# VH-VL binders against q8ssq3r676to911, part 34

Target 1, 236 residues: q8ssq3r676to911
Amino acid sequence: SPQDIAKQLTLIEFKLFQSVKMKELYHKSWTISKSKFENSPNIMSLITMSNKIANWVATEVVTTPHPKKRVEVLKRFISVAEHCKKINNFNTLMEVISGLSNSAVSRLKETWKSLPTRYVNSFNSLQNFLKTDENWKSYRQTLKTKETPCLPYLGLFLQDINFIEDGNSNLSSENDWVNFKKMNLLTSVFTEIQYFQRHPYFSFSTHQNIQTYFEKDIVILPEKELYAFSKFIESP
Below, E stands for the ipSAE of ESMFold2; O stands for the ipSAE of OpenDDE; V2 stands for 0.75 times the mean of E and O plus 0.25 times the DockQ between their complexes.

## First folded at step 15 (VH-VL; framework fv_acasunlimab)

Design j3 (at its last look DockQ between E and O 0.01; V2 from the best seeds 0.00; counts 0 for: pae O 12.5 > 2, placed apart)
Fold by ESMFold2, look of step 15:
Structure j3 (fold): chain C 236 residues (1-236), chain A 123 residues (1-123), chain B 108 residues (1-108)
Amino acid sequence: as target 1 above (236 residues)
Amino acid sequence: EVQLLEPGGGLVQPGGSLRLSCEASGFTFSSYGMSWVRQAPGKGLEWVSGISYSGSNKFYADSVRGRFTISRDSSKNTLFLQMSSLRAEDTAVYYCAKEGYRLYGDYYYMDVWGQGTLVTVSS
Amino acid sequence: SYVLTQPPSVSVAPGQTARITCGGNNIGSKSVHWYQQKPGQAPVLVVYDDSDRPSGLPERFSGSNSGNTATLTISRVEAGDEADYYCQVWDSYSNHVVFGGGTKLTVL
């Protein structure tokens, strides 16, 4: 079920999130191509899983050749995203929405037109929640409630750290005061990450069959193959 | 087919302002970062500015920081570069470019380029 | 700021192999991308992430990156390969995209 899928992905991804150590975020080390796996291993594991799930969503849609069945796949992923939001798993929510927003999927005009109004409204609502307007206003307002358990969107933490590491271009001088402000801001982000790491989803049960599916059985296509399948199932 | 359609540039006096736009088609605009790259006559490529897929991160070369502002409008599939306090050294062909796809977009390469538009700063 | 150094020009005979270098301090820790630009045209990506090929690019174009040098290799050079070639990295310290100065490939 969509609910079960959302819960199991939450357990998988939260385990990775919980393993992240703050030293992996030092000096933007996850951005350095040759050393990122050495210096930021748990961050890179979570990023790799996120790209995998987003790709999996797109793959499942474009490899479903029958139009009616393909609409059912869309409905199921929108339902997974709905449940992710309800259980405060914003990281998996972003992955599913990103997969549905892949150009290979979004171009399927006939498939999207066949989607019932309920699901269209839900998809639009989820996209509005994740809109980046005013520095992610809607998402950040929700995260400020500090409701737990919660799996926050990792990417926004990384963006915030990157911004702090750059320093605001409007800072007036290089002295110990500037260094203290920067360190204080970084510590605030690290503290928030650790806060959410401390509150696991204890009420969720592992379903081994589903866990094994995501470990061993999911299908991932390279971006070029995604587009080729997309073009074949709905020609311009 | 991915396509980036750039506006006309123009002739501008030193100290003047100009806004460039780049209309994107053939891909999901909100999934990709975008960049502006310029090339002065007879010179090499110089990166000017970049913006993340969400618009949350904006980056500027030191030569334009404080004078240029990058932005995007996902409802119009359009990238913008607001240029102010223009100088003769800003004279160049300005390209918009689409970055490659990543959910976590720290791999900045330009997989599709526009044809470029000339901006001339002289009196 | 981070600097990439390319030779200004390289000349090769048709059918031979051209190697265009891109030097940078510890460039092997970065992902290197390569662009081809023919006169009056926009650049086109020919190699990304050190050695990956875009769709439709012939296997004659390859790349490598180690230590302080990245290299674009063009095997069995054809007259149509004559162009300017630029290397490019992202410098995460400065949050800047950096291009090399460009190399003009001449096919004799």
Scores: ipSAE 0.012, ipTM 0.515, lowest interface PAE 8.8, mean pLDDT 85
Fold by OpenDDE, look of step 15:
Structure j3 (fold): chain C 236 residues (1-236), chain A 123 residues (1-123), chain B 108 residues (1-108)
Amino acid sequence: as target 1 above (236 residues)
Amino acid sequence: EVQLLEPGGGLVQPGGSLRLSCEASGFTFSSYGMSWVRQAPGKGLEWVSGISYSGSNKFYADSVRGRFTISRDSSKNTLFLQMSSLRAEDTAVYYCAKEGYRLYGDYYYMDVWGQGTLVTVSS
Amino acid sequence: SYVLTQPPSVSVAPGQTARITCGGNNIGSKSVHWYQQKPGQAPVLVVYDDSDRPSGLPERFSGSNSGNTATLTISRVEAGDEADYYCQVWDSYSNHVVFGGGTKLTVL
């Protein structure tokens, strides 16, 4: 069920999120191609998982040749996204929405037209929630009100850290003193991450078969193949 | 046909104990979470306890925590509620309910309810 | 603790539309479920996950949820729809199932 998918992905990704150490966030280590897996292993694991799930969502849609069945796949993933939001898992929510927003999926106009209005509205609402306007204003405002357990969108934290790192010198411009302003900004982000790491989703039961599926069995197509399949199932 | 049968209700004195049972049929019992919900006479529904499909997770309302114990026996397709230190305010019709979830033990909703069994706590 | 608020009663004429509200802090971020209970009977699920209907339920029953209010809508109300209706959510903070106080729907 969509709920089952949402819950199991939450358990998987929260474990990864909770395993992230602050040292992994130092010096933008996750951005350095040669050493990112060594210096930021948990961040990279979560990023890898996120990309996998987003691509998996797109793959599932474009590899469903029957139009009516494809509509059901869309409905299913929209429902997964809805459940993710409801359980305050914004990381997986972002993944699912990203997958559904993939060019190979978004181009399927007839498929999308066949969706019931409630699903279209739901999808649009979720996209609106994750819009980047005003520097993710809607999302950030919502996140500030959330209590644990909650799985925030890690990508935005990383973006914020990058912005702070790039926008501020490590040392004062006047002398060799540490830039305390920069340190305070970084500390603020770290504190927020640590806040959300405090409490896992205790109410969720682990289903090993489903988790194993996501770990070992999901099929992911390359981007080019996604588009090829998309064109095949629904001609331009 | 999904069916839930709830024997075991009755009259008990304050401070006493009672064990309710709920026998399930018509579905794969071990695949679903289960809940107990009670309703005092003339009052609304109150959730009492829930148990995951595997029995590994148990949840209780604050009003019954420490006094009630939920359990299940998959070999018998039976849900249990062991009640102890019973109070007058525990008087209610107790319903067992099947969770709408099949695999994961989050307690979102109850899609099938038993007929209920009356528990009366009185001296 | 999380609290759901329902009006104690709603009255509607046959053939008209009944709307039963369920209020809760940011309830739109939760999944809301609805149960119908007739006198002397066990509750019956009529709407789950805000707007989904169990198999066998008529299309007259629908649900919505946004902001701080969920709504159960019963169109073309019939005499047989007279019952108590309860909204319900799962509160992940307290790990509690929470019911509203119930609404008595009277068909005039």
Scores: ipSAE 0.005, ipTM 0.493, lowest interface PAE 12.5, mean pLDDT 91
ESMFold2 (binder alone), look of step 15: mean pLDDT 92; pTM 0.949

Design j4 (at its last look DockQ between E and O 0.01; V2 from the best seeds 0.00; counts 0 for: pae E 18.2 > 2, placed apart)
Fold by ESMFold2, look of step 15:
Structure j4 (fold): chain C 236 residues (1-236), chain A 123 residues (1-123), chain B 108 residues (1-108)
Amino acid sequence: as target 1 above (236 residues)
Amino acid sequence: EVQLLEPGGGLVQPGGSLRLSCEASGFTFSSYGMSWVRQAPGKGLEWVSGISYSGSNKFYADSVRGRFTISRDSSKNTLFLQMSSLRAEDTAVYYCAKEGYQRLYGDYYMDVWGQGTLVTVSS
Amino acid sequence: SYVLTQPPSVSVAPGQTARITCGGNNIGSKSVHWYQQKPGQAPVLVVYDDSDRPSGLPERFSGSNSGNTATLTISRVEAGDEADYYCQVWDSYSNHVVFGGGTKLTVL
């Protein structure tokens, strides 16, 4: 069921999230192509898993050629996303929404037109929650409540660290006051990450068959093949 | 500077109940998790229970799960341990402890300890 | 659940170096913390995160952690170092804090 899928993805991704050490975030180590897997292994595992899940969502949609069954795939993933939000798994929520927003999926106008109103409204609501407008206002307001357990969207933490490190604000000078301010900003982000790492989803039980599926059995298509399948199942 | 003060413990018969308290001062209580650790006479340290800074997450050793309840009151800077269905094996000095700043993820340790309070469970 | 193993006692002469071990399956992947407890007193943190010292602790206290063994090292041992020493980890699988059985350091 969609609830079970959401819970199992949460267990998989939270385990990776909990493994992240703050030293992996130092000096934007995960952005340095020659050494990122050595210096930021758990961050890179999360990023790799995130890309895998987003691609999996898109692949499942475009490789379902029967129109009625394809609409059922959309309904299933929207339900998974709904459950992710309910359990405060915003990282997997973003992955599923990103997969459904892939150009190969979003172009399927006839498929989206056949989606029942209830699911359209749900999808729109989830997209509004994750809108980047006003610096992710809706999402950030929700995180302010510090409700746990929670798997926050990793990408926004990484974006914040990048902005702080790059000094894309007026705080990029070499004086000691600016460097002190920069360190305080970084410490605030690290503290927030550590806060959420401390509260596992210990009430969820594993379903090994589902976890094995995500380890071994999911189908991932390259971006070019995703689009090719998309054009085949709904011609422009 | 940081202090954790446990009022005196008690003598309780088997099957009885007792509530321990720990009054905190010298730090921002609401910013740190807390733990209870016990030590039976002549024995080593045994972790009993832990609670997150907000009180939302509570952890228990297998030996006490279902019998003990940890809680905190940030308005009073006080940590509590409600003990019920007490057994002779629960006889120990009970320490409250403040969690330290976590530098590496998933890593809890106790940087400040109270003086401890004796709980005796006997007929 | 996860188990930490310590020798029950270690004896050392004053001025020598004491090494107290803490064994655990793949303990090198965990952060290890060390506590000193003198008779009739509460424990005191002496090393955290494998090798870091709390503010005010003598530099004589140090730690290491690799493979299946973590080690607390006390250089230039003094009579005042005579105490019980406990290692401790957090076990993410069980969500438990785990202590070793303790090691009594005797200063000859």
Scores: ipSAE 0.000, ipTM 0.413, lowest interface PAE 18.2, mean pLDDT 85
Fold by OpenDDE, look of step 15:
Structure j4 (fold): chain C 236 residues (1-236), chain A 123 residues (1-123), chain B 108 residues (1-108)
Amino acid sequence: as target 1 above (236 residues)
Amino acid sequence: EVQLLEPGGGLVQPGGSLRLSCEASGFTFSSYGMSWVRQAPGKGLEWVSGISYSGSNKFYADSVRGRFTISRDSSKNTLFLQMSSLRAEDTAVYYCAKEGYQRLYGDYYMDVWGQGTLVTVSS
Amino acid sequence: SYVLTQPPSVSVAPGQTARITCGGNNIGSKSVHWYQQKPGQAPVLVVYDDSDRPSGLPERFSGSNSGNTATLTISRVEAGDEADYYCQVWDSYSNHVVFGGGTKLTVL
């Protein structure tokens, strides 16, 4: 079920999220191409998984040649996204929405037109929730109210850290002393991450078969092939 | 038109074996998970076994685990259920069913059913 | 094991609305599917994913699911709607497809 998919992805990705150490967040280590896997292995694992799932979502849609069945695929993923939000898994939510928003998927106008209004509205609502307007205001406001268990969107934490790092010098402009303001800002982000790492989703049972599917069985197409398949199943 | 045909039912003695088959047509067989569901005379539906679209994952009800084996042959568009160590309580109409969603695994609903084949286990 | 509970029977007059319930612990967190089975026939999917309707099914058939109860609603019931109805879920703990006991809908 969509719920089961959401729950199992939550378990998989939360485990990755929970494994992230604060040292991986130092010095923007995850952004250094030649050393990011060594210095930020858990962050990179989660990023890799996120990209994998987003691509998988798009792949599933564009490799479904039958129009009616393709609509069902859309409906299913929208339902997965809804359940992700419901269980406060915003990381997987972002992945699913990203996949559905892929250019190869979004161009399928006839397919989207065939969606029932309630699914269209749901998708739009979820996109709106994840909109970047006013620096992700809607998402951030919601996240502040969430207790654990919750899987926040890691990408935004990374973005925040990058912003802090880039926007502040390590040393004070007035002297060579440590910039404590910068350190406080970073500490705030780290503290928030650690807060969400505290409690996993104990209430969710493991579906080993589903988890194995995500580990070994999913198909991911290159971006160019996604578009090619998209054009094939629904001509311009 | 999606169609599922279920030959292979019949009478078998307790402890015996029987292999059911389900021939699929009208859809891309290799893209969908499949299930077996049985119904004892005058009783409700009981799920027996499921298999993923690729065949890599198989699931069984506790009542048949270790005795039944589900498999599929994509080249023949055929689903199988190998039954062994059959018991009287295995007597039922056995339905093969197509999973509703393409490829995606972990959500079992059955949008198309065969007409069923009767398996009778009796001495 | 996860258990789905249905009333054994429901009776309704033609033109009225029939409601068939399916109870389960926190069933609202699961996707519920419904099947119709007429005597001597194979089951037919009538509702899936709580409230979605297969192509070709009349709008009279609808579903809902929340809390501990899922409901199949059949509006403007016709004589042809007389059948057994089964709810079904996937249980994530046992990795089982689970059916309810079935409900006999009688059209008076």
Scores: ipSAE 0.010, ipTM 0.483, lowest interface PAE 10.0, mean pLDDT 92
ESMFold2 (binder alone), look of step 15: mean pLDDT 92; pTM 0.951

Design j5 (at its last look DockQ between E and O 0.01; V2 from the best seeds 0.00; counts 0 for: pae O 11.5 > 2, placed apart)
Fold by ESMFold2, look of step 17:
Structure j5 (fold): chain C 236 residues (1-236), chain A 124 residues (1-124), chain B 108 residues (1-108)
Amino acid sequence: as target 1 above (236 residues)
Amino acid sequence: EVQLLEPGGGLVQPGGSLRLSCEASGFTFSSYGMHWVRQAPGKGLEWVSVISYSGSYKFYADSVRGRFTISRDSSKNTLFLQMSSLRAEDTAVYYCAKEGYQRLYGDYYYMDVWGQGTLVTVSS
Amino acid sequence: SYVLTQPPSVSVAPGQTARITCGGNNIGSKSVHWYQQKPGQAPVLVVYDDSDRPSGLPERFSGSNSGNTATLTISRVEAGDEADYYCQVWDSYSNHVVFGGGTKLTVL
């Protein structure tokens, strides 16, 4: 079921999130190609999983050639996304929305036109929640309630840290006041990450069949193959 | 199909300001990072700036940091470059360019579609 | 600040193979992209992620990247391949896109 998929992905991704150490975020180490897997291993595991799930969503849509079945795939993923939001799993929510927003999927106009109105409205609502306008205002407002358990969107933490590290001043990087302000901002981000790490999804139980599916059976296509399949199932 | 249009450039005095725009079509603008790249007459390509798909992260070449500001308006599918404190050395053709690979987290920053460019001349 | 080094020019006869190099410290750990620019025109992507070709580009464009050198290879060179060619990377230390200085390919 969509609910079961959302819960199992939550357990998988929360375990990775919980393993992240704050030292993995120092000096933007996850961005350094030669050493990122050594110095930021748990961050890289989350990033790899997130790209994999987003690609999986797009792959499932474009490899479903029958139009009626393809609309059912869209409905299923929108339902997964709905449940992710309900259980405060914003990280998996972002992955699913990203997959559905892939150019290979979004171009399927006939498939999207066949989607029932309630799913169109739901998809639009979820996109509005995650819209980037005003520095992610809607999403950040929800996180400020600090409701738990919660799996926040990792990417926004990484973006905030990157912004803090780069600074926006013309002043030299040797300015002690700028360094003090930077450290306070970084500490606030780290504290927020750790706050959410401390509140697991205790009420969710593993479903081994679904866990095994995500470990062994999911299909991932290269970007070029995604677009080729998309062109095949709905030509321009 | 994918198109980037830089409507015009201009002649500007040293120390002056100019705002460049780049109108995008044929793709989901909000899903991709966008770049400005410039080329002085007879010279090579010089990267200027990038803005993330979210608009939350902006990076600048050292030659323009503090003088140029990149921004985007998703309601109009438009990328902007606000240039101030212009110098003769800023004279160039300015290209906007779209990042090619869509990935939720990516290390691949390449530009798959470029505009035709607009000339900015800084001269007194 | 990361630097990419390209030869200023390369000359080849029609039908032969051109190889354009892009040098950088440990460039093999980076993803290298290549652009073609003809006079008066915008650049066009011809290779990305070291060796991948954009859809619609001729199969005779290929790339490789190892150690301190990335190479753009153009087989069966035609007069229409005369252009400037630029390599490009992202440098995560500076958060900059870096271009090479460009190589003028001449087909004699």
Scores: ipSAE 0.285, ipTM 0.632, lowest interface PAE 2.9, mean pLDDT 86
Fold by OpenDDE, look of step 15:
Structure j5 (fold): chain C 236 residues (1-236), chain A 124 residues (1-124), chain B 108 residues (1-108)
Amino acid sequence: as target 1 above (236 residues)
Amino acid sequence: EVQLLEPGGGLVQPGGSLRLSCEASGFTFSSYGMHWVRQAPGKGLEWVSVISYSGSYKFYADSVRGRFTISRDSSKNTLFLQMSSLRAEDTAVYYCAKEGYQRLYGDYYYMDVWGQGTLVTVSS
Amino acid sequence: SYVLTQPPSVSVAPGQTARITCGGNNIGSKSVHWYQQKPGQAPVLVVYDDSDRPSGLPERFSGSNSGNTATLTISRVEAGDEADYYCQVWDSYSNHVVFGGGTKLTVL
């Protein structure tokens, strides 16, 4: 069920999130091509998983040739997204919405038109929640109210860290001493991350069959193939 | 219609700073990564920087890393390029460009729409 | 760094087929994109993902990519096709967009 998918992805991704060490977030190490896997292995693992799930969502949609069945696939993923939000898993929520928003999926106008209004509204609501307007105001406001367990969207933390790193020198402008202001800003972000890492989803049971499915059985298409399949199943 | 407008560059002295803007319309700005690409007079295209749709990822060409900063404001549908420590070799027409596909984390591909470009001249 | 190599110029008579090559180490494993730039204008995407054509572009424009060479093919070349053409890839090793040096297509 959609709920099962959401719960199992939550378990998988929270484990990855919880494994992230603060040292991985220094010096934008996750962005350095030659060393990102070495210096930020857990961040990269979560990023890899996130991209995989987003692509998987898109893959499932565009590899469903039958129009009615494809609509059911959309319903399923929207339901997964709804459940993710409900259980405060915003990372997986972002992945699912990203997959459904992929150009290969969004171009399927007839498919989307066949979607019942309630699902359309749900999808739009979820997109609106994750909109980047005013620096993710809606999402940030919501996140501030959440207690653990909660899986926040990692990407926004990375964005915030990038902002701090890009906007502040490592050294003080007054002397060659360490910029403590910058360090305090980074520490603030780290503290928030660590807060959410405190408590996992203990109430969720592991379903090994679903875990194995996501580990070994999901199919991911390259971006250009996604679009090719999309054009094939629903011509322009 | 998708449109990217670059209001203006200008003349700046070596060592100076300049901030470029790119105003986007005709598409959901927040759903796409954005690029800066420059072209020196009589030369070819040189990639400068990319920012993901959410701003989570920023990459820079080696030639500008540490001096240029890419950013975006979704509320204004605007892409920015803050340039500092400018050099004569930074003289170029600067283009903003839209990514063809949406991506969650990096793995950028191509630019399907380009702005008209704005000239930045670094000279004493 | 990853490098793309293009011939500096290609000449073709009207009505004939122009082929512009883009060389790169194992470029066939990458997605290649092509841009057209006319004098005084911004680049325009003409081929993406090796062989896909943007909406509005004529069928005369096509692309292929295999081995160490990608090729932009323009059939039934017209005077209006005279422009600079650039190939482009994403290099995941360096996290860079890489452009070729450009090819000037002259219609004789």
Scores: ipSAE 0.063, ipTM 0.663, lowest interface PAE 1.4, mean pLDDT 92
ESMFold2, look of step 15: ipSAE 0.173; ipTM 0.585
ESMFold2 (binder alone), look of step 15: mean pLDDT 91; pTM 0.948
ESMFold2 (binder alone), look of step 17: mean pLDDT 91; pTM 0.948
OpenDDE, look of step 17: ipSAE 0.007; ipTM 0.498

